# Ledger of designs, part 7: VHH binders against F-box protein At1g48060

Target 1, 365 residues: F-box protein At1g48060, of Arabidopsis thaliana (Mouse-ear cress) (q9lnf6)
Amino acid sequence: MKPQEEEEKNENMARKRSKSSSSLSIPLDIATDIFLRLPAKSVVRFSCVAKHWSSITTAPYFTNSFETRPNLLFFFKEADRFFVVTVPKPNRRPNESVSHTSSQILDSYQTPYPKHSCFTIKTESVHGLICFQRGTKPIVWNPTMRKFKPLRKPDKSWESLTVFLGYDPLERTHKVVAMPCDKASDECRILTLGSADQESWRTVKTNYKHHPSRGNRKNNYGPCRCINGVLYYLAEIDRHRLIGKFAFLGHSNVKNSLPMWVLEGEKKGEWSTYNFLPLSHYDRRLEFHFKLIGITNDGELIYVPNTVFKTFEVIYIDPIRKTFSLVKYEGVADKGFRQRNGLGEDKPLRGIQYSPNHVETLLSL

## First folded at step 1 (VHH)

Design d03 (framework vhh_6qgx_2)
Fold by ESMFold2-Fast, scan of step 1:
Structure d03 (fold): chain B 365 residues (1-365), chain A 123 residues (1-123)
Amino acid sequence: as target 1 above (365 residues)
Amino acid sequence: QVQLVESGGGLVQAGGSLRLSCAASGFTFDDYAMAWFRRAPGKEREFVAAITWSGGSTFYTDSVKGRFTISRDHAKNTVSLQMNSLRPEDTAVYYCAAGLFTEYSSADEYDYWGQGTRVTVSA
């Protein structure tokens, strides 16, 4: 046959193939935009339906771009079970200085308590991940994906250590920092989370020997924060406290103020304090039942109950606007919650740990 | 069903030594952090020492550092407090405690408590 007839046939087949291809796939950008707008539960559900959906939701671009608004996360152990609850922070605040509202929970689940683990020490929630210690072994936890990843020991010679979790915004990777805390040291180990071949501890020396402070379970935040790729932590050198680029909130048995130390600007050694009204200013009963656990990204102080009976309430105080909000979360600690979760109807919930600024992440561990 | 039973308390002269022991039963001992607290007459309960579930880390209040040593025996389900160079100020009732998800220095975070053993240090 003539070359023109063969060329026309080949063009027709190419057009049909191109049309079929455009009918078989949604452009990656559009699919990604849709999934980034879905709740984490919906994204997880869709990723289980088809392999090409899973390829989108596990891609680094998607996982690095997907984060929900910060929520309050809390968790506790009861018998051999581990309970996890996520609740929203108030979306809108009334113009009044005092408000009492109710809200629904976002998520709750329970899982068997991880065997051979005792979660006595944890980091703050950093870009959706939390790091626990089991003796000298760090364990990274993704509450959204419900997965734990034990890491290799940073150093076999260290009898005790403290762990910090940070996020590098340039590399879009989490970094785990370990330091000994049994004696003053100038040595740390750093590990970047990723594939097993990339997850090795490297040694870094500090310019001085110091004792890092460990996390505090009672306040549910340690003397450590990660801001824009910089770790800030409380340490001691020769019995002197090292405090720099650090915000510290303390709840004390004082009537008129809460001390808060904030470093403003880049000048080393400059300190500022902000004094807040105590909880007893709003209601005398609150002072004995609530503890300060941190500051929201909007600059609100967050107070949580020491013990949870039949209701779960959280207090948010905006010190600039001078507003007080008490939020009752429905479906937490009530009879229905206890029956669904096999908990005793009259047993108080204790040993509750909190993360005040938790975002959801789909990052695979 | 859970029991913490303290022993080893008594009367001792200043500068002397005592060893307190706590026998644990009715729970998974190896999963729990263990601590000693004390209460002197007219004072609140205060933290003395703690040991992690693995025995890999120990914590002490400043007034007892270098004088007291906490240890645990997983085979016997016991925690011990060796008290050396005792002072009259160490006179108190000493309590054994066990906890999970624990701030070591906070009494409110411990789940189980013994009934206490009395230590009297004479001048």
Scores: ipSAE 0.000, ipTM 0.131, lowest interface PAE 18.3, mean pLDDT 69

Design d04 (framework vhh_6qgx_2)
Fold by ESMFold2-Fast, scan of step 1:
Structure d04 (fold): chain B 365 residues (1-365), chain A 123 residues (1-123)
Amino acid sequence: as target 1 above (365 residues)
Amino acid sequence: QVQLVESGGGLVQAGGSLRLSCAASGLTFSEYAMAWFRRAPGKEREFVAAISWSGESTFYTDSVKGRFTISRDHAKNTVSLQMNSLRPEDTAVYYCAADYGLVEWTTESYDYWGQGTRVTVSA
């Protein structure tokens, strides 16, 4: 009968409402605790399932509390696809070499820019973000969220500029700093990354007319570091004098040492010099097959292969403790890796760029 | 609140032209990449065309390359899609989408969407 059919329909509607109600009864503090324990990709995936979960993962409390351990990130372009790989620095004993396998080793997505890449000139990874330059235009990239945010030109009159990325731990915001690099200047432009509706460049005067170390398209952009809200970079204040506010890795004519200059004092700009053993101390061949790309937050030097063909190995050296570790990353660059990602098997991976100290971040750009 | 409002859809004969427009409000238009996606009856949404936040770069799916032109007007906060030499297979609901940053080809990358405007191309 029709009256019975209407009653059954009403009961089915009540059951649907009951299921919705049970979802809404999940405590937000428990959901937050669960999400803070998940990998960033899992958090992103699950936040797309429920509107209430998305509200947790975008909240400032959550984004400020969420941080993974630092990883080595490298990326390359093949045709119009971007390949991003993150590999952890595994726990190991001094001088111990290990193999590492991870299911969360690769991400791949369509490149959002023209055939020639803008990623050759970039900052270090700073609290999960990397900044590129396309001419005089900065582009901020979140590798975890697969998002790029192009910024307006800092100054239309500047023919050449350099860009640095920093993080302000008091405001818990990223700041982009731009300054001219071919003329000595006491001006820089600063932009605080935040709401999509309100970002603008501010002018700041420095105490000295200077220009920072220039980047090169052939190599990764020149070194800079952001440590506890302070941006350190190499700069020239006159023709014969440099000032520096970062650990500087130099080259030496001395066969048995690699000099590094470390800023030791906050108020006086004092420098210390340390001498480190070269790669040839550990194996004669290594200097021909590996290159230095930076320093971990733990103070270890990171060396990567000059050519990545069918294996991917990374060397970590603690220069103070004089310890050497070779880490082989299984499932990277090998036949299975290439087949899964539509890559050819008979050529090296080309145009690889590296960023040490990368953490995953859920920050919206 | 962010709103994207499409207009300009309708019925057109094969070989004809239509101009779609999308008016954006509640966002800083100059900071957003804008895209057009379409959904044909019984199919999933597919990428059609996109324009970068600056207007310097445009991207098209192969089937519309040379026939469609995407453009933007920062003074009016609009993005437009000029569709020429229309074919019956172009029949779909066309959606305007906005993403903070550079262009992506996947629907999941776009943060804001319009309600869509219907385009019907008769043979």
Scores: ipSAE 0.000, ipTM 0.138, lowest interface PAE 16.8, mean pLDDT 69

Design d05 (framework vhh_6qgx_2)
Fold by ESMFold2-Fast, scan of step 1:
Structure d05 (fold): chain B 365 residues (1-365), chain A 123 residues (1-123)
Amino acid sequence: as target 1 above (365 residues)
Amino acid sequence: QVQLVESGGGLVQAGGSLRLSCAASGSTFSDYGMAWFRRAPGKEREFVAAISSSGSTIFYTDSVKGRFTISRDHAKNTVSLQMNSLRPEDTAVYYCAAVPYEIFSDTSEYDYWGQGTRVTVSA
């Protein structure tokens, strides 16, 4: 991206020019208000119509003001195309089962990366971006803008690494964090996403050596979360200690409550545990047919079906209030959905990846 | 990594019983969820049964519930499938599979597989 001062001056000049225009033209501030109220797809579509509108959607004040409610994002690759689906979390009462009618929520496009394995190791969605890992190279993805940005290797000597994505609310920038995972280490590489000419990995040390958990295709959720500028992730301390292996997010569908280990920030490390009730507490059937994919920003656990055939249901569990809700999304995965999107009727959707708390962002990569 | 070797397959008449065994070697057995899958001639692999790393969570496909029992022995690093009241439609090659810390009904989730043991149930 351009420096912020230059972009603010460019926006100010565009605003001054718009004010001098005839009454037949739409003033910049009114156009901005309209755009902030449109769905992200509509904003992207309209920004391609006229250059004055694209100047609005790329301006820092618009990008920083664009807000959407968090949605559940899921995606999969089929026939060399990338399918991206977002579903909203409807309002409901505690312990209430709800049906939500949704349609036209799918995006589909060709990926620059032909192998499915490129997408199976990923972070959670953080302020609209997701980071994939291809070998030792991170790839940042903006689902809204349909853009991928491969980053340089954090360290050429690392044979294996784990990548985390965070957001700095003070700087309003995304930060990519990389750590080696083949040995206990206190070294991190951090990159601030921004101007391409100034993007570089810097070295930061943690307070103690540890083994971070790697996001993997088996669990389809990623082992980390960023809250108010603090990165929380799963890790192991000393390979000889069994207690370091018992993390709830690493043990989907376990009958017993498990502790979860949390490490705060890049400078201060402390460990705490949280115990959650197993799915069998709510309904024995849930243990066999659903998997944990993450946690919402308000602290609910999200469970999705192990296989998606003709129906799509999501279970939300509040571990503190000990309540659950089943949400059935009508028009997702059914015959109508498949016919509208050129998908086969009788095969389950496979290789599905999920991201809770996804918001749309117009951030340019 | 872990290596898996199945045994116990053979020919049995309908209504009979067989006990399949899967021996695990390599990384610590107790860290792995274990499952049995089967493949009949001309068909894809289907899920049969799974047991979590702790042994506390067990589930079965509907067609074998009440007839098959999955168990694990940490001292011997084995997982077993006791098959009772066998039917001709149970004829298949049975595969043992392992995955770290989890259990799944989908074949794609398992990274470690045995070579299989053949079970034939005659009418």
Scores: ipSAE 0.000, ipTM 0.126, lowest interface PAE 19.2, mean pLDDT 67

Design d06 (framework vhh_6qgx_2)
Fold by ESMFold2-Fast, scan of step 1:
Structure d06 (fold): chain B 365 residues (1-365), chain A 122 residues (1-122)
Amino acid sequence: as target 1 above (365 residues)
Amino acid sequence: QVQLVESGGGLVQAGGSLRLSCAASGRTFSEYAMAWFRRAPGKEREFVAAIDWSGGSTFYTDSVKGRFTISRDHAKNTVSLQMNSLRPEDTAVYYCAASYDTLFYPEEYDYWGQGTRVTVSA
């Protein structure tokens, strides 16, 4: 985090009750209220029907206030097409095993990248956007709007780098952070998404020279988490030592438990260590077939199958209350799903990437 | 595709042993995980044991752990379930099942045998 930049933002403090300076009539107030509660696809559809509705949905107040319930998003690439699936977490959490049928959203479209292009996807959904990279170029993706925005190289001299996406709640802007990963460094580049005039990389120094960590490939819980404008990520110093200041979930060789470092007092920088129950506590079989991919905004751990063949099940665990919930998503990965989407029926789905806490956003890239 | 034929079921007294066998025929046996499920009178199918495609990983339900042993023989295309210290509660029809990956729920398996009956008398 940037202490100097944070102090400068005090002048731009968000007013909680602040509203667009636009004068609203009764119909506009009612329409705005309704639209803020609709799914993004419904909002887009209504905007196409009448021009006066479009004036509401394109207004900065609306686009900045649009909020959907967080979902689990996963995507995979097959034959140069992206397949994007979003599924909700059902209500009534403690010790439930439930089936869910109606809320999956499947979207499929051609990727803008060549079929023989090789790239690494390192993403977590941040306020509706996902960031990944192709070589040394970051790419920002809006799954809701089906839009991709490639960015300039953060540094021409860096042979390899890691990219993170964060959100600044005071400026209501996304920020892309890039760091070299081939050698320990205290230097990073930051770019604020917005108008073309404001998109440029700037240099920021960290307090320690370090290597960003990408997490375990088998666990795939992602490289970072952005909370209230603070970016938390796993990093290593002194020959693979963990940087506690920026880590909240540790890497471990012990398959039956993971250490978790919890920041109890954000402003005080207080940390607690919590060892949560292994997956085998709930069912011994699960440790070999599920992997940890992240944590919900509600503080629940999310486990997904190592292999997705004909069924899709997700495990939600509250580590504090020690509750277990298994959710089966019907119509995902089954024969009908595969036939409708031109997918083979004989093999597992490959290269699946997961993003917890995904919300829909109408922001233009 | 695989076809599965079970054998080895029968009547046994409590504390006795039985060895179930499943003969697999068809394509790509070596690429499938194999499992045993059972259905007791008046109940749904439940997981008993599984072995992955390599034979390196085995999985058991808690009620049979330490009593049952699953194994596979790639040369003979067979999967076996050695059942020791049998209890009346183990009375069920036992089914052999095959899946591309190791799975624990009956509805996730692609190929099933017809079942072999095991009766454990008190």
Scores: ipSAE 0.000, ipTM 0.204, lowest interface PAE 14.1, mean pLDDT 68

Design d07 (framework vhh_6qgx_2)
Fold by ESMFold2-Fast, scan of step 1:
Structure d07 (fold): chain B 365 residues (1-365), chain A 121 residues (1-121)
Amino acid sequence: as target 1 above (365 residues)
Amino acid sequence: QVQLVESGGGLVQAGGSLRLSCAASGFTFSDYTMAWFRRAPGKEREFVAAISYSGGDTFYTDSVKGRFTISRDHAKNTVSLQMNSLRPEDTAVYYCAADWSYLTPEDFDYWGQGTRVTVSA
């Protein structure tokens, strides 16, 4: 044999040994294609059946290619259990009310956190992961895999901080960003998720001394977003505007309209304002009974009830096209839902947290 | 500034009735969900009843349903809890709470200082 042919044969044998440790005869490429078409829960369950299935579902190609359509996720705690509900945004005609009876997914599992713990979410679901914090302790959560990853404190000298989650599309990694919020600072701590050697906090300087806006729980305009590797958040900066191209949504008592401020890059940092129809034009309940929790990838505002009792309705508003959609999710929060899940029937669901644009991920924490 | 002031607590015999009242000030009362919570000696604070901003929707914990009635008066900025057929296990400090966005009991925006209810056996 020529040395090159022998070297190629040895390389092919090494690759074959790496892939052929499976005891099942189904070709890996065909099995991969099948799994990419299954629901995430089915994929997770099947990975427990055989080494062949596990080798597919943990492969980087599979985890990077596995993607579901964005859904609205909400969760709440009752008696030391997490209840996680995901509901789709159904395709519908503008200004139409619709009932949805399928595709909502309920999950329930034990939480390692005390039943009286409060969680704060500052960013929406980012490529399938949600980051919340308890005091100064950041926690990354994968709802699909039912895994929580508490992170080390970003800086022991910071008495108060805010944590954000972002995604780097070039490296295909999640990044956690921590900032002090008790005073203006130009220091951030950043941690890259994935490998143990990358999971250390590093210091990054910002161009301006600032602190993230805390908002209040009543004036929650929804969690801040990560778009194409750029984290957008509301910040209090002396004589400076919000970072990037982000819509700032404010409460206005004048005609009950919701003003939106956008920083436009094409105008090199110019602000624009939009006048929206009064919220009462779409539904009078929006002013008093619904709260804004975020924005869809299509630019629609997402309103959810302040109180969830025996019905669950979501209102989607396109403020530019001046259209709305009322979606009633059948089988959510009703008597049957509560009985199946061991919940009381005569009180509102408590402490609901919402994450818009949630996509399932098989990423290991 | 926001204030919630409870009144109407006291000592009553089992099977008796009491009416608690909560006077609200410092916020737009008609925009807020109002609720009653209670804490018995040695126990955690628990939800009792809530009433929506409009007064159209009411919510109760199972143990008080059919016995307690929550109501509100927008003209007086008050929320009331009518407690009938009282039981010794209803003995607690009763708290008025207000929330723009109904959260867990420990997450309510505004709280009163409480009024004590003692039900004798």
Scores: ipSAE 0.000, ipTM 0.146, lowest interface PAE 17.7, mean pLDDT 68

Design d08 (framework vhh_6qgx_2)
Fold by ESMFold2-Fast, scan of step 1:
Structure d08 (fold): chain B 365 residues (1-365), chain A 123 residues (1-123)
Amino acid sequence: as target 1 above (365 residues)
Amino acid sequence: QVQLVESGGGLVQAGGSLRLSCAASGFTFSSYEMAWFRRAPGKEREFVAAITGSGGSTFYTDSVKGRFTISRDHAKNTVSLQMNSLRPEDTAVYYCAAETLEELFSYSGYDYWGQGTRVTVSA
């Protein structure tokens, strides 16, 4: 036997050994199909058991195909820890208020950020990732993987900026868009998440000089949504007034619809407006205890508590059918929840941030 | 146990004024939204006014706006309803109510109720 033949045999045996981590060997295609149907926590757990399974769950075709059903995610900081909770939207009849007990995903981990880090109103989850900013530094967060990725400053001359997160369905990549908010501008910076070679800011010009709209500090929601590769956001063309108007905003009491404008790259167009009943129509007190955070993929408005004490309740409103539903999530924020998570039993949960339509993702940052 | 005790009801002539008070005990007063409801003879209970736990915001039914004022005193654990320019249709039993985020919030939504105090407005 030549040394080359001996080396080939040894390599084949090593490959067989690396693929045979247990007496039970599951074919790659079957394992992939199984993992695509599991909750993200189960996938992460099983990936820790075998190197072969880890190779499946980190592969691009798997990460691009893995998404759970959309849930409502909320998070808050207590001392130096993040608490992340996801709750489903339950099936119910129109105008039915219901108590819901389901598998709740709660995660708690050390935050890499100081107690006073700012989370902006632009916390909507986009294909499992959330983008926020600390000053002028954008940060991308994967709640499922417990990973934070600070990005380079988009522009050194911008004293203030706002960031948006979008998803390109053709390239299957997340894109971060940054714009200055101290003055009207037609210039933005875009970064594609992925390999280090692709993670550089590039300049794109919009059709009009505009000012991205910021929410106020009491009602700091600011509608922003990415739909089928298009990012929609509120903007101002005039320094002293909103020229492009919107159908609704957080705590809007406008009974008449307002026009909206799409501002994205080379595109400009007016989209539809919609009249909806204010929360006070259902109960005057609700406007003080609940705030609008967004809309589900099914077209329902989502209202969440301004403060969470010992119960957690969410309001879902179908603005077309004029239906109202209050959902109480059993086991959230109550004494048992607080004891299990080391939280004070008589303290309100403060600084809660919400993200509608959250799906779990295994994308590496 | 949570207790709400109303006082200040009585007989008054149309155009007159009356002040109702509600003493609250058995709970953390600042964590509860406080409200006044009324029930006229032969009618269902209706909302009159509410005040948030912080005392920063007040809500009124349209028929009493500008005439009634709700307020709270955290030191005394009381909520008060100042009623001015009273009308015969304001004749009712007035109830103090409390709600908190500790229990399921609903449309009819108050967890605790007082026994009521009677207000009669003569023509």
Scores: ipSAE 0.000, ipTM 0.165, lowest interface PAE 18.0, mean pLDDT 67

